# Designs tried in a protein design chat: miniprotein binders against q96jn8r1131to1294. Part 66

Target 1, 164 residues: q96jn8r1131to1294
Amino acid sequence: TLEFLENHGKNILLSNGNRTATRVASYNQGIVVINQPLVPQLLVQVRIDFLNRQWTSSLVLGVITCAPERLNFPASACALKRAAWLLRGRGVFHNGLKICEKFGPNLDTCPEGTILGLRLDSSGGLHLHVNGVDQGVAVPDVPQPCHALVDLYGQCEQVTIVNP
Key: E = the ipSAE of ESMFold2; O = the ipSAE of OpenDDE; V2 = 0.75 times the mean of E and O plus 0.25 times the DockQ between their complexes.

## First folded at step 6 (miniprotein)

Design z86 (at its last look DockQ between E and O 0.02; V2 from the best seeds 0.00; counts 0 for: pae E 4.2 > 1.5, placed apart)
Fold by ESMFold2, look of step 6:
Structure z86 (fold): chain B 164 residues (1-164), chain A 82 residues (1-82)
Amino acid sequence: as target 1 above (164 residues)
Amino acid sequence: SEEEKRIEELLEKILKLLEWAKELAEEGDPEKARRLLKMAKILIEFLMEIAKELGNEELLKLAEKLLKEAEQILKEVEEKLK
């Protein structure tokens, strides 16, 4: 069963059997991690349930390759300086450094109801899915094991894990 | 205090969600109204937990009243969606 880990950002409330994450304050402290590592046959999907358009930036998606159960999360995923590969806006970031200017859609403009997916291919390539459509390889060689991460940042106030 | 500021921010958000949901239910977008009400219920239940932590009976009664209001509006919205 895929769930968000109990170790999460300070402003997160878990509900719906730990399958829904809600940011209940501020604009940050919203990092959540999926409780199972990614494997090639696993597609982790979250639906954007609620956006507050008062903010400009929105959620960040990605993976971390360090053990998440006792990790002290920073206020924002973009402050992760090791073991992190992130999709933010249109960019791809590794340990806080932009490595690709343009990949997939702009996450800052995805509407409520969008289903975003992450999976690994057999070569360790990280794929983004948007509403069931594979956007291709965002990161060609992610080390394993890795865990999917969502940062409910800015606009994004609620996401729910959904089945493929 | 920081706790009081957190409570006021949460209350403001809940009230805005309920008012927006009522407006959308009246103006013919009941599916969006339903989503706003589900979000409001989650926040109200969180407010109830805060009230219990603080031993604040007035806040708990307020949160219970808000929950009943949200549930009534949701019932009306669900009837429109059938």
Scores: ipSAE 0.254, ipTM 0.696, lowest interface PAE 4.2, mean pLDDT 90
Fold by ESMFold2-Fast, scan of step 6:
Parts: sequence; structure tokens; C-alpha cells
Structure z86 (fold): chain B 164 residues (1-164), chain A 82 residues (1-82)
Amino acid sequence: as target 1 above (164 residues)
Amino acid sequence: SEEEKRIEELLEKILKLLEWAKELAEEGDPEKARRLLKMAKILIEFLMEIAKELGNEELLKLAEKLLKEAEQILKEVEEKLK
């Protein structure tokens, strides 16, 4: 089954059989990674459980193509300078550089209860799903193996892995 | 209106300063982050005065939220600078 890895940002507490991640301090140091590679057609989904509206920005999600089990995570996912494709706000980022200005809904405005999904298609395209609706290809031709990553940044203080 | 456009421009400047300050704080330039946060606080306080003069309670609440965020990050940055 899908779980968050025990290697995570220092402000994360895992619970619910490692299926719930809570950021317990500050606004950053909240990166978590799914324990299995994102293989084609696997839909990995997380639900936004708690938003602290003190902060202006919210969660980031995407994939990394390096081995996550012993990775030294930076304070925020967008500080990853290699092997990372990330969705933040409405932007798509590769290794910290914005490569697309507007894709999908604004992740900074998704309410509590929103279910966000990541899936690779058969051509290696990374798809974002929002409440079961495929938003299309955010990133074409992602190298494999890759791993789904969620950064509980800013407003987003808790997420839970949910089944399709 | 012209006034609404100026408020939007001010808000854009504040949000850009806060994002840049967070990036600098996270990537190891706390001195520059501190300077940007102090600038952001000045602009936020100006926005709060505008909101009060207009009786715009939504804008005032937004400015107060931005001020709290700036102060929290500034506190963390100042601890790093010790």
C-alpha cells in the first residue's frame, strides 16, 4: 500500500499508518515522498485536510527522479536544483526554474477537502487530477523511475493519502 | 477605478517582496531577507492605513494577515542572524 516515507522534512509528523502527514511548525520543512515509484497508470492521491490561512502560499506537488530514501531535503521543494518537476500556484517548475506560467487551478486557493492526484500516462506525461478531474499533461516525458512528492508549504499543514 | 488599480499594484509589490524574502531566508541569505521583510512591513502598514480610510474591512483583514506573516518570518530570520 501507499505510504509516506519515513525520510521527510524535519517539521513533519506522520500518523495514520504513515498515510497522514502533518507539518507541526513554521511554514516550511514539510516535504514528504510516497514510498513507491510513480509507475504509469498508478494514481496517487492526497486530500488537503487542514489549511492555516495565515500564509499566502500553499502546497506544492510533483515528482523527483532521484532516490528519496536518504535524500537531504531542502526547506522547500522549489529549492531542489536537480531531478525535480513541481506544481506550485499555477506554475510548473523544473529544478527550481518556472517552465510554464499557467497550468490547472491555482494550488494556493484549493480549499480543505480538495483531492489532488498525480499520474503518469503511457508516454511518460505527468498529469494532475483535481477532485477526480484530469487537468491534462503538466510535464511531458518524465524520466523513470520517479517518485511523487508533496511539500506541505505555507497554508497546507496536513494531507492524507486517499484511494481512488 | 484608479484607486483600485493603485491598491492592486501595492498588493502585488508586497506579495513579491514576501516571496523573495522567504526564498532568501530558505536559501541562506537572512541579512537580505531581513531587509526585504522590513520593506514589506512598511508597505503593508501603508496598505492598512488605506484600508482604514476607505472602511474596507476585507482589505484591512488581508493587510493584517500579511503583517502577521511578515513578522513571523522576520522573527525566524532574526534568530538565524544571532
Scores: ipSAE 0.370, ipTM 0.753, lowest interface PAE 2.9, mean pLDDT 89
Fold by OpenDDE base, look of step 6:
Structure z86 (fold): chain B 164 residues (1-164), chain A 82 residues (1-82)
Amino acid sequence: as target 1 above (164 residues)
Amino acid sequence: SEEEKRIEELLEKILKLLEWAKELAEEGDPEKARRLLKMAKILIEFLMEIAKELGNEELLKLAEKLLKEAEQILKEVEEKLK
């Protein structure tokens, strides 16, 4: 069963058998990691449950290749400087550096109800799915094992892991 | 129009300032974050004035939201500086 790990950002409250993450304070400290590592053909999806329009920016989605159970999370995914491949806005980032300017839809403008997915293909390419539609390879040749990471940042205050 | 273009550019700069301020605050430089937020507030307030002059209620509401965000972040940053 896919769940969020108990090791998470300081402002996160887990519920629904650790399938729902809610950021209960401020705009940051909202990183969560899914328990099972990504393997080829496994589609991991989260639904944006609630957006707080008080803030700018929104959730960050990506993967980490370090051990998540003991990771000391920074206030935001943007501060991850190693073992991190992230999707923010329309950009793709590696260890805090932008490696692609425009990829897929703008995550900052995804409405509530949007279902975002991550999947590794047989070649190690990381795919983004939006509402069931494969947006293509966001990051080629991602090291394995890796875990899906969601940063409930800015507007995004709640997400839930959903089945495909 | 030229004015509309400038307004859009100003808005973009404000958003970038807020983003940068957040990053600085998160990375342990709250003083710089505070300074950026104060600058952002000034620009946002200027944007509000422009919105009022133009009678652009939508822009005004957006500016007000940005101001509130800047103030909230500033509050949190200042707490860290204590």
Scores: ipSAE 0.456, ipTM 0.806, lowest interface PAE 1.0, mean pLDDT 94
ESMFold2 (binder alone), look of step 6: mean pLDDT 84; pTM 0.808

Design z9 (at its last look DockQ between E and O 0.02; V2 from the best seeds 0.00; counts 0 for: pae E 17.1 > 1.5, placed apart)
Fold by ESMFold2, look of step 6:
Structure z9 (fold): chain B 164 residues (1-164), chain A 82 residues (1-82)
Amino acid sequence: as target 1 above (164 residues)
Amino acid sequence: SEEEKRIEELLEKILKLLEIAKELAEEGDPEKARRLLEMAKILIELLMRIAKELGNEELLKLAEKLLKEAEQILKEVEEKLK
């Protein structure tokens, strides 16, 4: 069963059998990780449940290859300087450095109800899905094992794991 | 104090969620209203835990009142979704 891991950002409250994450304070400290690694053909999906539009930036989505159970999370995913591949806005970032200027939709403008998905293909490529539609390969060769990560940053105050 | 600011921000968020959810329940999006009410209940339960840890009876009574209001609105919404 897919759940958010109990090790998470300090401002996160887990609920709904650990399938819902809520950021209950401030604009950061909202990193959550899916409890099982990505494997080919596993589609991990989250729905954006609640946005606070007073902020200009929104959630960050991606993967980490560090063991997540004991990891000390920084205040935001953008501060992860190793073992991280992240989708932020329209950009793709590796260890805090932009490696692709434009990929997929702008995450900062996704409305409530948007379902975002991550999966690995058979070659280790990381795919983004938006409302069920594959956006293509964001990262061509992600080391395994890796875990899906969501940072409930800025606008994004609640997400829920949903089945494909 | 820092704790008073944290509580005030949490209360403001809860009240905003309840206001929006009531408008959605009345004006035609009960599924979204239900989701907002579920989020509000989560935050109200957090407020109740904070109130208990602080020994703040006034805050606890306020949180209980907010929970009753959220549950009443949720009951109306869930009837519409049947």
Scores: ipSAE 0.000, ipTM 0.285, lowest interface PAE 17.1, mean pLDDT 87
Fold by OpenDDE base, look of step 6:
Structure z9 (fold): chain B 164 residues (1-164), chain A 82 residues (1-82)
Amino acid sequence: as target 1 above (164 residues)
Amino acid sequence: SEEEKRIEELLEKILKLLEIAKELAEEGDPEKARRLLEMAKILIELLMRIAKELGNEELLKLAEKLLKEAEQILKEVEEKLK
């Protein structure tokens, strides 16, 4: 089953069989990683459960290609400088560098209840899904194995892994 | 309008400052983060004045929210500087 790993950001509290992540302090230290690596055609989805409007910005979604079990997570995903492909706002980032200015919807404005998904296609392209709608390839040729990463950042204080 | 453009640009600057400040704080440069947050506060206060002058309550509420965020981040940054 899909769960968040026990190795997570310092401000994260896992619940619901490790399928729900809650950031319980501040605006950061909220990185979580899903236990199973992405495999082609498998859709992994998380639902935004709660947004705290006191903060700006919101969750970051993406993948890492390093071993997540032993990773020392930085305070935010934007500080990941290697093996990271991230979606933040409308941008796509690789190791902290913006490689695409405008992709898909603005993650900073997704409301509670939004279901965000990641899927690898047969060509290694990473797709973003929003409420079940394929937004297209966010990152082509993602190295495998890779793990889905969610950074509960800013407004986003709780997410839950949901089945397709 | 010119005023609308001015407000949009100001908001953009504020949001960018907050974003950068948070990142700097997280990346080990809390002093620079502090400076940016102070700048953000100044701009937010300007935005508040503009909102009041225009009677734009929604803008005022937004500015107040941004101010609280800046202050909270600043508090955390200052703790790191101790």
Scores: ipSAE 0.447, ipTM 0.803, lowest interface PAE 1.0, mean pLDDT 93
Fold by ESMFold2-Fast, scan of step 6:
Structure z9 (fold): chain B 164 residues (1-164), chain A 82 residues (1-82)
Amino acid sequence: as target 1 above (164 residues)
Amino acid sequence: SEEEKRIEELLEKILKLLEIAKELAEEGDPEKARRLLEMAKILIELLMRIAKELGNEELLKLAEKLLKEAEQILKEVEEKLK
């Protein structure tokens, strides 16, 4: 059973058997990590439950290749300069460096109810799924083990893990 | 057309300044973050003025939202500077 780890950003409150993450303050300190490694063919999905439209940016998601239990989370996922591949807005980032300008939909504009998924293919390519639709390979050859990460940044104040 | 392009370029500059300022505020460079936020506020006030002159309510609401965001980040920066 997929759950969010107890190690998370300081503004996060977990509920619903650690399947729902709520950011209870500010716009940052909202990083959560899935409790199981993202192994090939495992589809990890989260639903956007609540958006606070006060903010211009929204959630970030991706993978990290460091051990999440030993990680001191920064204020935002984009501050991870090591072992991180992230999708933010329409960009793909590796350790803070933008490696793709336009991939998939703009994550800053996804409405409440959107289901976002991460999956590794058999060749280690990282895929984004949006409402069940595979957007293609965002990052080739992700090192393993890796862990799915969601940053409840800006507008996105609540997500829930959704089973396929 | 040219006016729309000018507004879009102004918005892009504001959004970029806000993103960089957030990163700097979060990564321990609050002095630089404060300077970028003050610049962003000036550009947002310009955008707000343009929106009012055009009678563009959606653009005005966007500018007000951006100003509120800049002021909240600036508040966090000021707390770090003390």
Scores: ipSAE 0.252, ipTM 0.642, lowest interface PAE 3.6, mean pLDDT 88
ESMFold2 (binder alone), look of step 6: mean pLDDT 85; pTM 0.818

## First folded at step 7 (miniprotein)

Design c1
Fold by ESMFold2-Fast, scan of step 7:
Structure c1 (fold): chain B 164 residues (1-164), chain A 82 residues (1-82)
Amino acid sequence: as target 1 above (164 residues)
Amino acid sequence: SEEEKRIEELLEKIKELLEEAKRLAEEGDPEKAKELLFEAIELIRELWKIARKLGNEELLILARELLMEAYEILKEVEEKLK
């Protein structure tokens, strides 16, 4: 069963059997990580439950290749300068470097109810799924093991893991 | 300088494979096109690893764009192999 790890950003509260993450303060300190490695063919999905329009930027998602169980998370995922591949807005980022200007929909404008998914293909390519639709490969050749990460940044104050 | 030469070799070979795969996909040899695409993807992965090691942002962007092109051709090939 997929759950969020008990190790998470300071502003996160887990509920619903560790399947719902709520950011209870501010706009940052909202990183959560899935409890098992993202293995090829596993589709990890989260639903956007609540958006606070006070903030401009929103949810970031991606993968990290460092061990998450005891990691001291930075204030935002984009501050990770090592072992991180992230999707933010329309951009794709590797260790803080923008490697693509436009990929998939703008994550800063996805409405409540949007289901976002991450999947590795058999070749190690990282795919983004939006409401069940594969957006294609965002990142080739992600090192393994890797772990799915969601940063409840800015507007995004709550997400829930969606299981089949 | 040895890494720079390897990058040039990879880019040349990747370009050749992608253009040949696209031609074969259009001209009705999708099985051969698929083989060349998998070869191109392996070389693009090597390019990505070198780009990452060097912290070369422009090369990372290029490697990603090449992979997207390879996957677009692969989708056309898979459609024909149905």
Scores: ipSAE 0.000, ipTM 0.278, lowest interface PAE 11.9, mean pLDDT 85

Design c10
Fold by ESMFold2-Fast, scan of step 7:
Order: C-alpha cells, then structure tokens, then sequence
Structure c10 (fold): chain B 164 residues (1-164), chain A 82 residues (1-82)
C-alpha cells in the first residue's frame, strides 16, 4: 500500500496510517515522499485537503532519482539542484532550471479537493493527472528508479494519498 | 506517408531551433535563446509522444538525445542570465 515515508520535512506530521501529511508550522519544511518507487503505470495520487490563503504559492509535485530514506531535505523542493524534476505553478523544472513555461493548470490556484497524480509511462515520460484527467507528458525522459515527491509549500497545509 | 512527412518536418524544426538557440547563447542574446529552447523542448515532447504511440524505438532514442542537448544549452543560457 502507498504511504508517505517517515523521512520527511521537519514541519510535517503524518497521520491516517501515514497516508495524510499535515504541515503544522510556517510555510516550508513540508517535503514528503511516497514509500514505493514510481514504476511505469503506477498512478500516485494526492488530494489537497486544506489551503491557507495567507501564503502566495502552493503545492509542488515531482520526482527525485536519489534514495529518499535518509535524504536531508532542503526547506523547499525548489532548492533541490540535483536529481529533481518538479512541477510548480505552471512551470516544469529540472534541477532548478525552468524547462517549460506553461504546462497543465496553475498549481498555485488548484482548490481544496483537487486530486493531483503522477505516473510514468512505459517510455519514461512523467505525466501529471488533475482530477483524473491526464495532462500529458510534463517530462519525456525521467531516469529510473525515481520517487514521487510532494512539497506542502505555502498555501497547501494538508494532503492525503487517494486511490483511483 | 503523411505520418513520416510530419515527423520529418518536426525534426527539421527542432534542429533549426536548437542550432539558432546555440548561436544566440554564444552571441550574447540569452533571453531569445531561452525562448527558442522552450519552443524546441515543447516540440521534442510532441515527438516523444508520437514515438511512444508508434512504438518507434529509434525515434524515442532520438527524442531523448535531442532533449538532453536542449537541456545542456538551457543550462548554459541560465548561467548567462544570472
């Protein structure tokens, strides 16, 4: 079963059998990683449970190709300059470089109840799913193995892993 | 075929954009180089989807190689924009 790893950002509290992540302080230190590698066709989904609109930016989604079990997470996922492919706002980022200006909906404006998914296709393409709808290939060549990462940044203070 | 012609035209456009971006990055117009690189990456993504749909392994390898080349140029451009 899919769970968040016990290695996570300092401000995270896990509950609901490690399927719910809550950021209990500030706006950062909210990185969580799924406990299983993202293998082709596995759809990992999280639901946005709570947004605090005092903050400007929101949730970041992506993958990392380094081993997550003992990784020292930075304050935000965007500070990862190695082995990271991230979706933030409308942008796609690789190791801190913006590689796409506009992909899918703006993650900074997704409301509570939105379900966001990550999936690898058989050719290594990383897909974003929004409320069950495949947005297409965000990154066509992601090295494997890789691990799904969620950064509860800014507005996004709680997410829960959900099945299709 | 229509499909083969479409792929050929897409490849030609991608290569043109990458070459122009390289030149602009070297000649001191990194903002325009970045704009062209974003266009190239978008077209490479389309090429990847076509290759995946067709099960064309050679085209998948080519798309991957073009994407890596685009990322290397983009990294150089971003350094110049700091």
Amino acid sequence: as target 1 above (164 residues)
Amino acid sequence: SEEEKRIEELLEKIKELLEEAKRLAEEGDPEKAKELLFEAIELIRYLWEIARKLGNEELLILARELLMEAYEILKEVEEKLK
Scores: ipSAE 0.013, ipTM 0.509, lowest interface PAE 8.0, mean pLDDT 86

Design c11
Fold by ESMFold2-Fast, scan of step 7:
Structure c11 (fold): chain B 164 residues (1-164), chain A 82 residues (1-82)
Amino acid sequence: as target 1 above (164 residues)
Amino acid sequence: SEEEKRIEELLEKIKELLEEAKRLAEEGDPEKAKELLLEAIELIRELWEIARKLGNEELLILARELLMEAYEILKEVEEKLK
């Protein structure tokens, strides 16, 4: 069963059998990682439960190819300068560099109740799903093994893993 | 209107400054982060005055929220500057 790892950003509190992550302070230190590698055809989904509109930006979603179980997480996912492919706003980022200007919907404007999904296709392409709709290939040929990551940054203060 | 255009310019620049300040604070350049935060706070004050003159309650709330974000980032920056 899919759960968030107990190794996470310091502002995170896990509940609901480690399936719900809440950021309890500030705007950062909110990285969580799924407990199993993202293997081809596995769809990992999270629902946005709570948004605090005090903050200008919102959650970041993506994959890392380093082992997450004992990783000392930086304050934000975008500070990862190696082994990271991230979706933030409308941008796609690899190791802190923007590699695509406009992909999918703006993650900074997704409302509460939105279900966001990550999936690898058979060629290793990373797909974003929004409310069940495949947005296409954000990143081709992601190295394996890789792990799904959610950064509860800014506005996004709570997410829950949901089954397909 | 010219006021609407100025509000859009302010919001875009404030967002840019806050995002860059957060990046610099998180990546270890707190001196530069503080410079950008002070600039953002000045622009937020301008936005708040425009909102007040227009009686635009939604914009007043937004300016207040932006100011609170700037102060929270500034706390992190000041802690790193110790």
Scores: ipSAE 0.063, ipTM 0.585, lowest interface PAE 5.9, mean pLDDT 88

Design c12
Fold by ESMFold2-Fast, scan of step 7:
Order: C-alpha cells, then structure tokens, then sequence
Structure c12 (fold): chain B 164 residues (1-164), chain A 82 residues (1-82)
C-alpha cells in the first residue's frame, strides 16, 4: 500500500496510517516522499486537504532519482540541485532549471479537494493528472528508479494519498 | 504517411529553433533565445509523444538527444540572465 516515508521534512506530521501529511509550522520544511518507486503504470495521487491563504505559493510535486530513506531534505524542494524533476506553479524544473514555462494548471491556484496524480508511461514519460484528467507528458524520459515527492510549501498545509 | 510528414516538419523546425537560439545567446539576446528554446522543447515533447505512440525506439532516442541539447543551451542562457 502507498504511504509517505518516515523520512520527511521537519515540519511534517504523518497520520492516517502515514497516508496523510500535515505541515504543522511555518511555510517550508514540508517535503514528503512516497514509500514505493514510481514504476511505469503506477498512478500515485494526493488530495489537497487544507490551504492557508496567508501564503502566496503552494504545493510542489515531482520525482527524485536518489534514494529517499536517509536523504537530508532542504527547506524546499526547489532547492534540490541534483536528481529532481519538479512541477511548481505552471513551470517544470529539472535541478533548479526551468525547462517549461506553462504546463498544466497553475498549482499555486488549485483549490482544496483537488486530486493531483503522477504516473510514468511505458516510455518513461512523467504525466500529471488533475482530478482524474491526464495533462500529458510533463517530463519525457525520467531516469529510474525514481520516487514521487510532494512539497507542502506555502499555502498547502495538508495532503492525503488517495487510491485511483 | 501523415505521421511521417509531421515528424519531418517537427525535426526541421526543432533544428531551426535550436540553431537560432544558439546564435541569439551568442549575440547577447538571451531572453529571445529562451523563448525559442521553450518553443523547441514543446515541439520535442510532441515528437516524443508521436514516437511513444508508434513504438519507434530510434525516434525516442533522437527526441532524448534533442532535449539534452536544448537543456544545455537553456542552462547557458539562464546563466547569462542572472
């Protein structure tokens, strides 16, 4: 079963059998990683549970290709300069380099209840799903193994893993 | 076929955009180079999707190589825009 790893950002509290992540302080230190590699055809989904509009930016999601179990997470996912492909706002980032300006909906404006999904296709393309709708390939040819990552940054204070 | 014609059109446009982006980056117009690179990356994504649907391994390899080239130029452009 899909769960968030016990290794996570320091402001995270896991509950609901490690399927719910809550950021309990500030706006950062909110990185969580799924416990299984994102293998082709596996759809990993999270629901946005709580938004605090005191902050401007929101949730970041993507994949990392390094082993997450003992990784020292930075304050935000966008500070990862190695082995990271991230979706933030409308941008797609590889190791801090913006490789696409406009992909999918603006993640900074997705409301509570939005379900966001990540899936690899058979060719290694990373897909974003929004409320069940495939947005297309955000990143082609992601190296494997890779792990799905969610950064509860800014507005996004809680997410829950949901089954497809 | 219609797919083969589209692939040829994409490859021609991608090559043109990447060459122009390199020239603009060297001539001191990194913002314009960046715009062309984003356009090239979107076309390469389309090429990748066609290759995936056709199961064309050679075309997938080519799309990967074009993406790596585009990212390398983009990295140089971003350094100039700091």
Amino acid sequence: as target 1 above (164 residues)
Amino acid sequence: SEEEKRIEELLEKIKELLEEAKRLAEEGDPEKAKELLYEAIELIRELWEIARKLGNEELLILARELLMEAYEILKEVEEKLK
Scores: ipSAE 0.122, ipTM 0.551, lowest interface PAE 4.8, mean pLDDT 86

Design c13
Fold by ESMFold2-Fast, scan of step 7:
Structure c13 (fold): chain B 164 residues (1-164), chain A 82 residues (1-82)
Amino acid sequence: as target 1 above (164 residues)
Amino acid sequence: SEEEKRIEELLEKIKELLEEAKRLAEEGDPEKAKELLFEAMELIRELWEIARKLGNEELLILARELLMEAYEILKEVEEKLK
């Protein structure tokens, strides 16, 4: 059973058996991590439950290769300068370095109800899935073990883990 | 095969883009270098997908090496754009 870890950003409240994450304050401090490593073929999915249009940008998805259980999370995932591969807007970022300018749909414009998925292929390529559609390889050769991360940044105030 | 021709096209273009990006970074045009690096990385992602579908381990290793080279050039370019 997939759950969000109890170690999370300070503005997060977990509910629904740790399967729903809500950001209860501000626009940041909203990082959550899935409780199990992202192993090849495991599809981790979250549904966007609530968007607050007061803010301009929205959620960030990705993976980290550091141990998340006692990590002191920064205010935003984009502040991670080591061991992080992130999808933000249409960009792909590695440790703060933009490595792709246009990948998949713009995450800042995905509506409520959108289901976003992360999966590793058999060769370690990281895939983004949007409403069940594989967007292709965002990052080749992600080191393992790695952990799926969601940053409830800006507009995105609530997500829920959805089983395939 | 069609896939073999595509692999050859990708490899030729990736190498060309990486060489030109390195040249532009050295000549003081880091913005153009960055554009070419993004193009190269898109082609490397395509190469990775072809390698994965074919189960071609040697090609996966080559794609990984090209990606690491692109990252190193991009780091140098980003330092110049500060």
Scores: ipSAE 0.036, ipTM 0.485, lowest interface PAE 6.9, mean pLDDT 85

Design c14 (at its last look DockQ between E and O 0.02; V2 from the best seeds 0.00; counts 0 for: pae E 12.2 > 1.5, placed apart)
Fold by OpenDDE base, look of step 8:
Structure c14 (fold): chain B 164 residues (1-164), chain A 82 residues (1-82)
Amino acid sequence: as target 1 above (164 residues)
Amino acid sequence: SEEEKRIEELLEKIKELLEEAKRLAEEGDPEKAKELLFEALELIRELWEIARKLGNEELLILARELLMEAYEILKEVEEKLK
């Protein structure tokens, strides 16, 4: 069963068997990591449950290649400077540096109900899925093992892991 | 315990699958190798969760290493499937 790990950002409250993450304070400190490492036959999906328009920007989605159990999470995923590949807005970032200017839809403007997915292919490529549609390879040759990461940042206050 | 027994079963099967996959990749059946690797990865995921639930760090490290090995073989397989 896919769940969020108990090691998470300080403003996160887990519920629904650890399948739902809610940021209960401020606009940051909302990083969560999914328990299972990504493998080619696994599609990990989260649904945006609630957006708070008080804030700017929205969730960050990506993967980390370090051990998530001992990770001291920074206030935002953008502050991860090692072992991190992230999708923010329309950009793809590696260790805080933009490696792709425009990829897929703008995550900052995805409405509530949007289902975002991550999937590895057999060649190590990380795919983004949006509402079940494969947007293509966002990051080629991701080191293994890696875990899916969601940063409930800005407007995004709640997400839920959903099955394909 | 039941968990210990299952762990042993998983480890044995995973290692068998990885070895067989490597052999098949070298012997010209990369498609079958890929199937075995996918099976191995599912078992590694199970091992991963058991380790996590038990708080067994050593087992978790082992699961990670097995996953890395599987992906190394998978890379080789994918190269042969091009």
Scores: ipSAE 0.657, ipTM 0.863, lowest interface PAE 0.7, mean pLDDT 94
Fold by ESMFold2, look of step 8:
Parts: sequence; structure tokens; C-alpha cells
Structure c14 (fold): chain B 164 residues (1-164), chain A 82 residues (1-82)
Amino acid sequence: as target 1 above (164 residues)
Amino acid sequence: SEEEKRIEELLEKIKELLEEAKRLAEEGDPEKAKELLFEALELIRELWEIARKLGNEELLILARELLMEAYEILKEVEEKLK
């Protein structure tokens, strides 16, 4: 079953059978990774449980295309310079390089209760889902294997893996 | 068809943008090259979506090749903007 990996950011506390991640300090050091690689049509979903509006930026979603179990995660996902494809705000980033100015909704404004999903399609495209609605292809050709990543950054203090 | 006409327009524009961006990156105007590359990447995304809806494998392969070309030029631009 889908769980967050034990290898995670320093400010993360895992609970609920490793299906809930809480950032318990500061605004960063909040990277978590799903324990199973994405396969075509597998939908990995997380619910935003708690936000702290004192910050202007919020969570980052994405994938890493290297093995996550022994990675040394940086303070924020935006500092990943290899093997990373990230959705931040409305932008799409590859290894720290913005490759799309505007895709889908602005993640910085998603309220508590929003369910965000990631899946690969049969052509290797990475899709974002928002509350069950497919937003289209954010990244057209993601190398496999890849793992879903969430950075509980800024506003975002807790997410929980939910089933479809 | 309307989609076939759009595909032709996208392919021509993408190729023009990539060639000009490559030239600008080599000639020392990396900021302008970056602007053209962002435009090209948006058009490549549209091409990908059309190809996916049509189930056109040849076009998906072509879109991937154009995407990889854009990424190579971006790598050069990033080096020059350091």
C-alpha cells in the first residue's frame, strides 16, 4: 500500500501508518516521497490537511527519477538539480529550470481539503489531478521509474495519502 | 482537418523558435534565447496534447524529439546566464 518513505526531510513527522506527513518546525525541510514508483494509470493522491497562511508560498508536487531511499534531501525541493520534475505555484520545473510558466491551478492558493493527484499516462506524460479532475499533462515524457514527491513547504504543514 | 492544420502550424513555429533560440544562444544573447525556448516549450506541450488525443504515435515521438532539442538548448543558455 502507498506510504511515505522513512527517508524524508528533517522537519517531517510521519504518522497514521506513514500515510500522514506533518512539518513540525520552520518553513522547509519538508520533503516526503511515496514508497512505490508510479506506474501507468496509478493515481497517487494526497489531501492538504493543514495550512499556515503566514507564508506566501505553499507545497510543491512532483517526481524524482532516481532511487529515493538513500537520497540526501535538500532543504527544499526547488534545490533539487538532478532527476526532478516539479510543480510549484503555476510553474513546472525540471532540475531547477522553469519549463512552463503556467500550468493548472496555482498550488499556492489551494485550500485545506484539496486533494492533489499525480499519475503517468500510457505515453509517459505526468498528469496533475485536482479534486479528482485531470488537469492535463504537466510533463510530457517522464523517465521511469519515478517516485511521487511532496514538499511540505511554507504554508503547507500536513498532508495525508488518500485512496481514490 | 482543423487539427491537422494546427499540427502543421505548430511544427513550423516550433522549428523556427528552436533554430532561432539555438542561434541566439551561440551568438551571446541567452536572455532572448530563453524567451523563445519558453514559447517553444508551450507549443510543444500543445502538440503533445493533440498527438495524445489522436493516438498518433509518430507525432508523439516527434514531439519528444523536439522537447529534447529544447532541453539541450536550455542547458547551453543556463551555462551562459551563470
Scores: ipSAE 0.007, ipTM 0.246, lowest interface PAE 12.2, mean pLDDT 84
Fold by ESMFold2-Fast, scan of step 7:
Structure c14 (fold): chain B 164 residues (1-164), chain A 82 residues (1-82)
Amino acid sequence: as target 1 above (164 residues)
Amino acid sequence: SEEEKRIEELLEKIKELLEEAKRLAEEGDPEKAKELLFEALELIRELWEIARKLGNEELLILARELLMEAYEILKEVEEKLK
């Protein structure tokens, strides 16, 4: 079953059999990673459980292509400068380079209860799913192996893996 | 066919956008170069989807090559905008 790795940002508390991640302090240090590689056709889904509107931006979702079990995570996923493909707001980023300005819905405005999913297609294209709806290819040709990452940044203080 | 015409149109437009972006980056208009690169990347994603749906491996390889070229130019452009 899918669960979050014990290696995570320092402000994270895992519960519910490591299927729920809660950020217990500040707005950052909230990176979590799924316990198995994102293989083609595996749909990894998280539900937004709790938003704190004290902050303005919200969660970041994506993949990393380095081994996550012993990685020293930075304060935010956007500080990753190698081996990272990230969706933030409406943008798509690779190692800090913005490669798409307007992809899918604005992640900073997704309400509580939204289910966000990541999936690789058979050709290595990374897809975002929102409430079960495939948004299309956000990133073509993602190297493998890769690992799904969620950064509980800003407003997003809790997520839970759906269909663990 | 309709698909073949769209592929030809995409390839021509992508190559044109990448050439113009390189020229603008070299001639000191990196902001405009970046706009053209984002347009090229949108078209490359469309090309990727068509290639994937058709199971056309040669076209997927070409799309990957265009994608890598676009990323290299974009990285150079962003360096100039720092």
Scores: ipSAE 0.264, ipTM 0.678, lowest interface PAE 3.8, mean pLDDT 87
ESMFold2 (binder alone), look of step 8: mean pLDDT 85; pTM 0.835

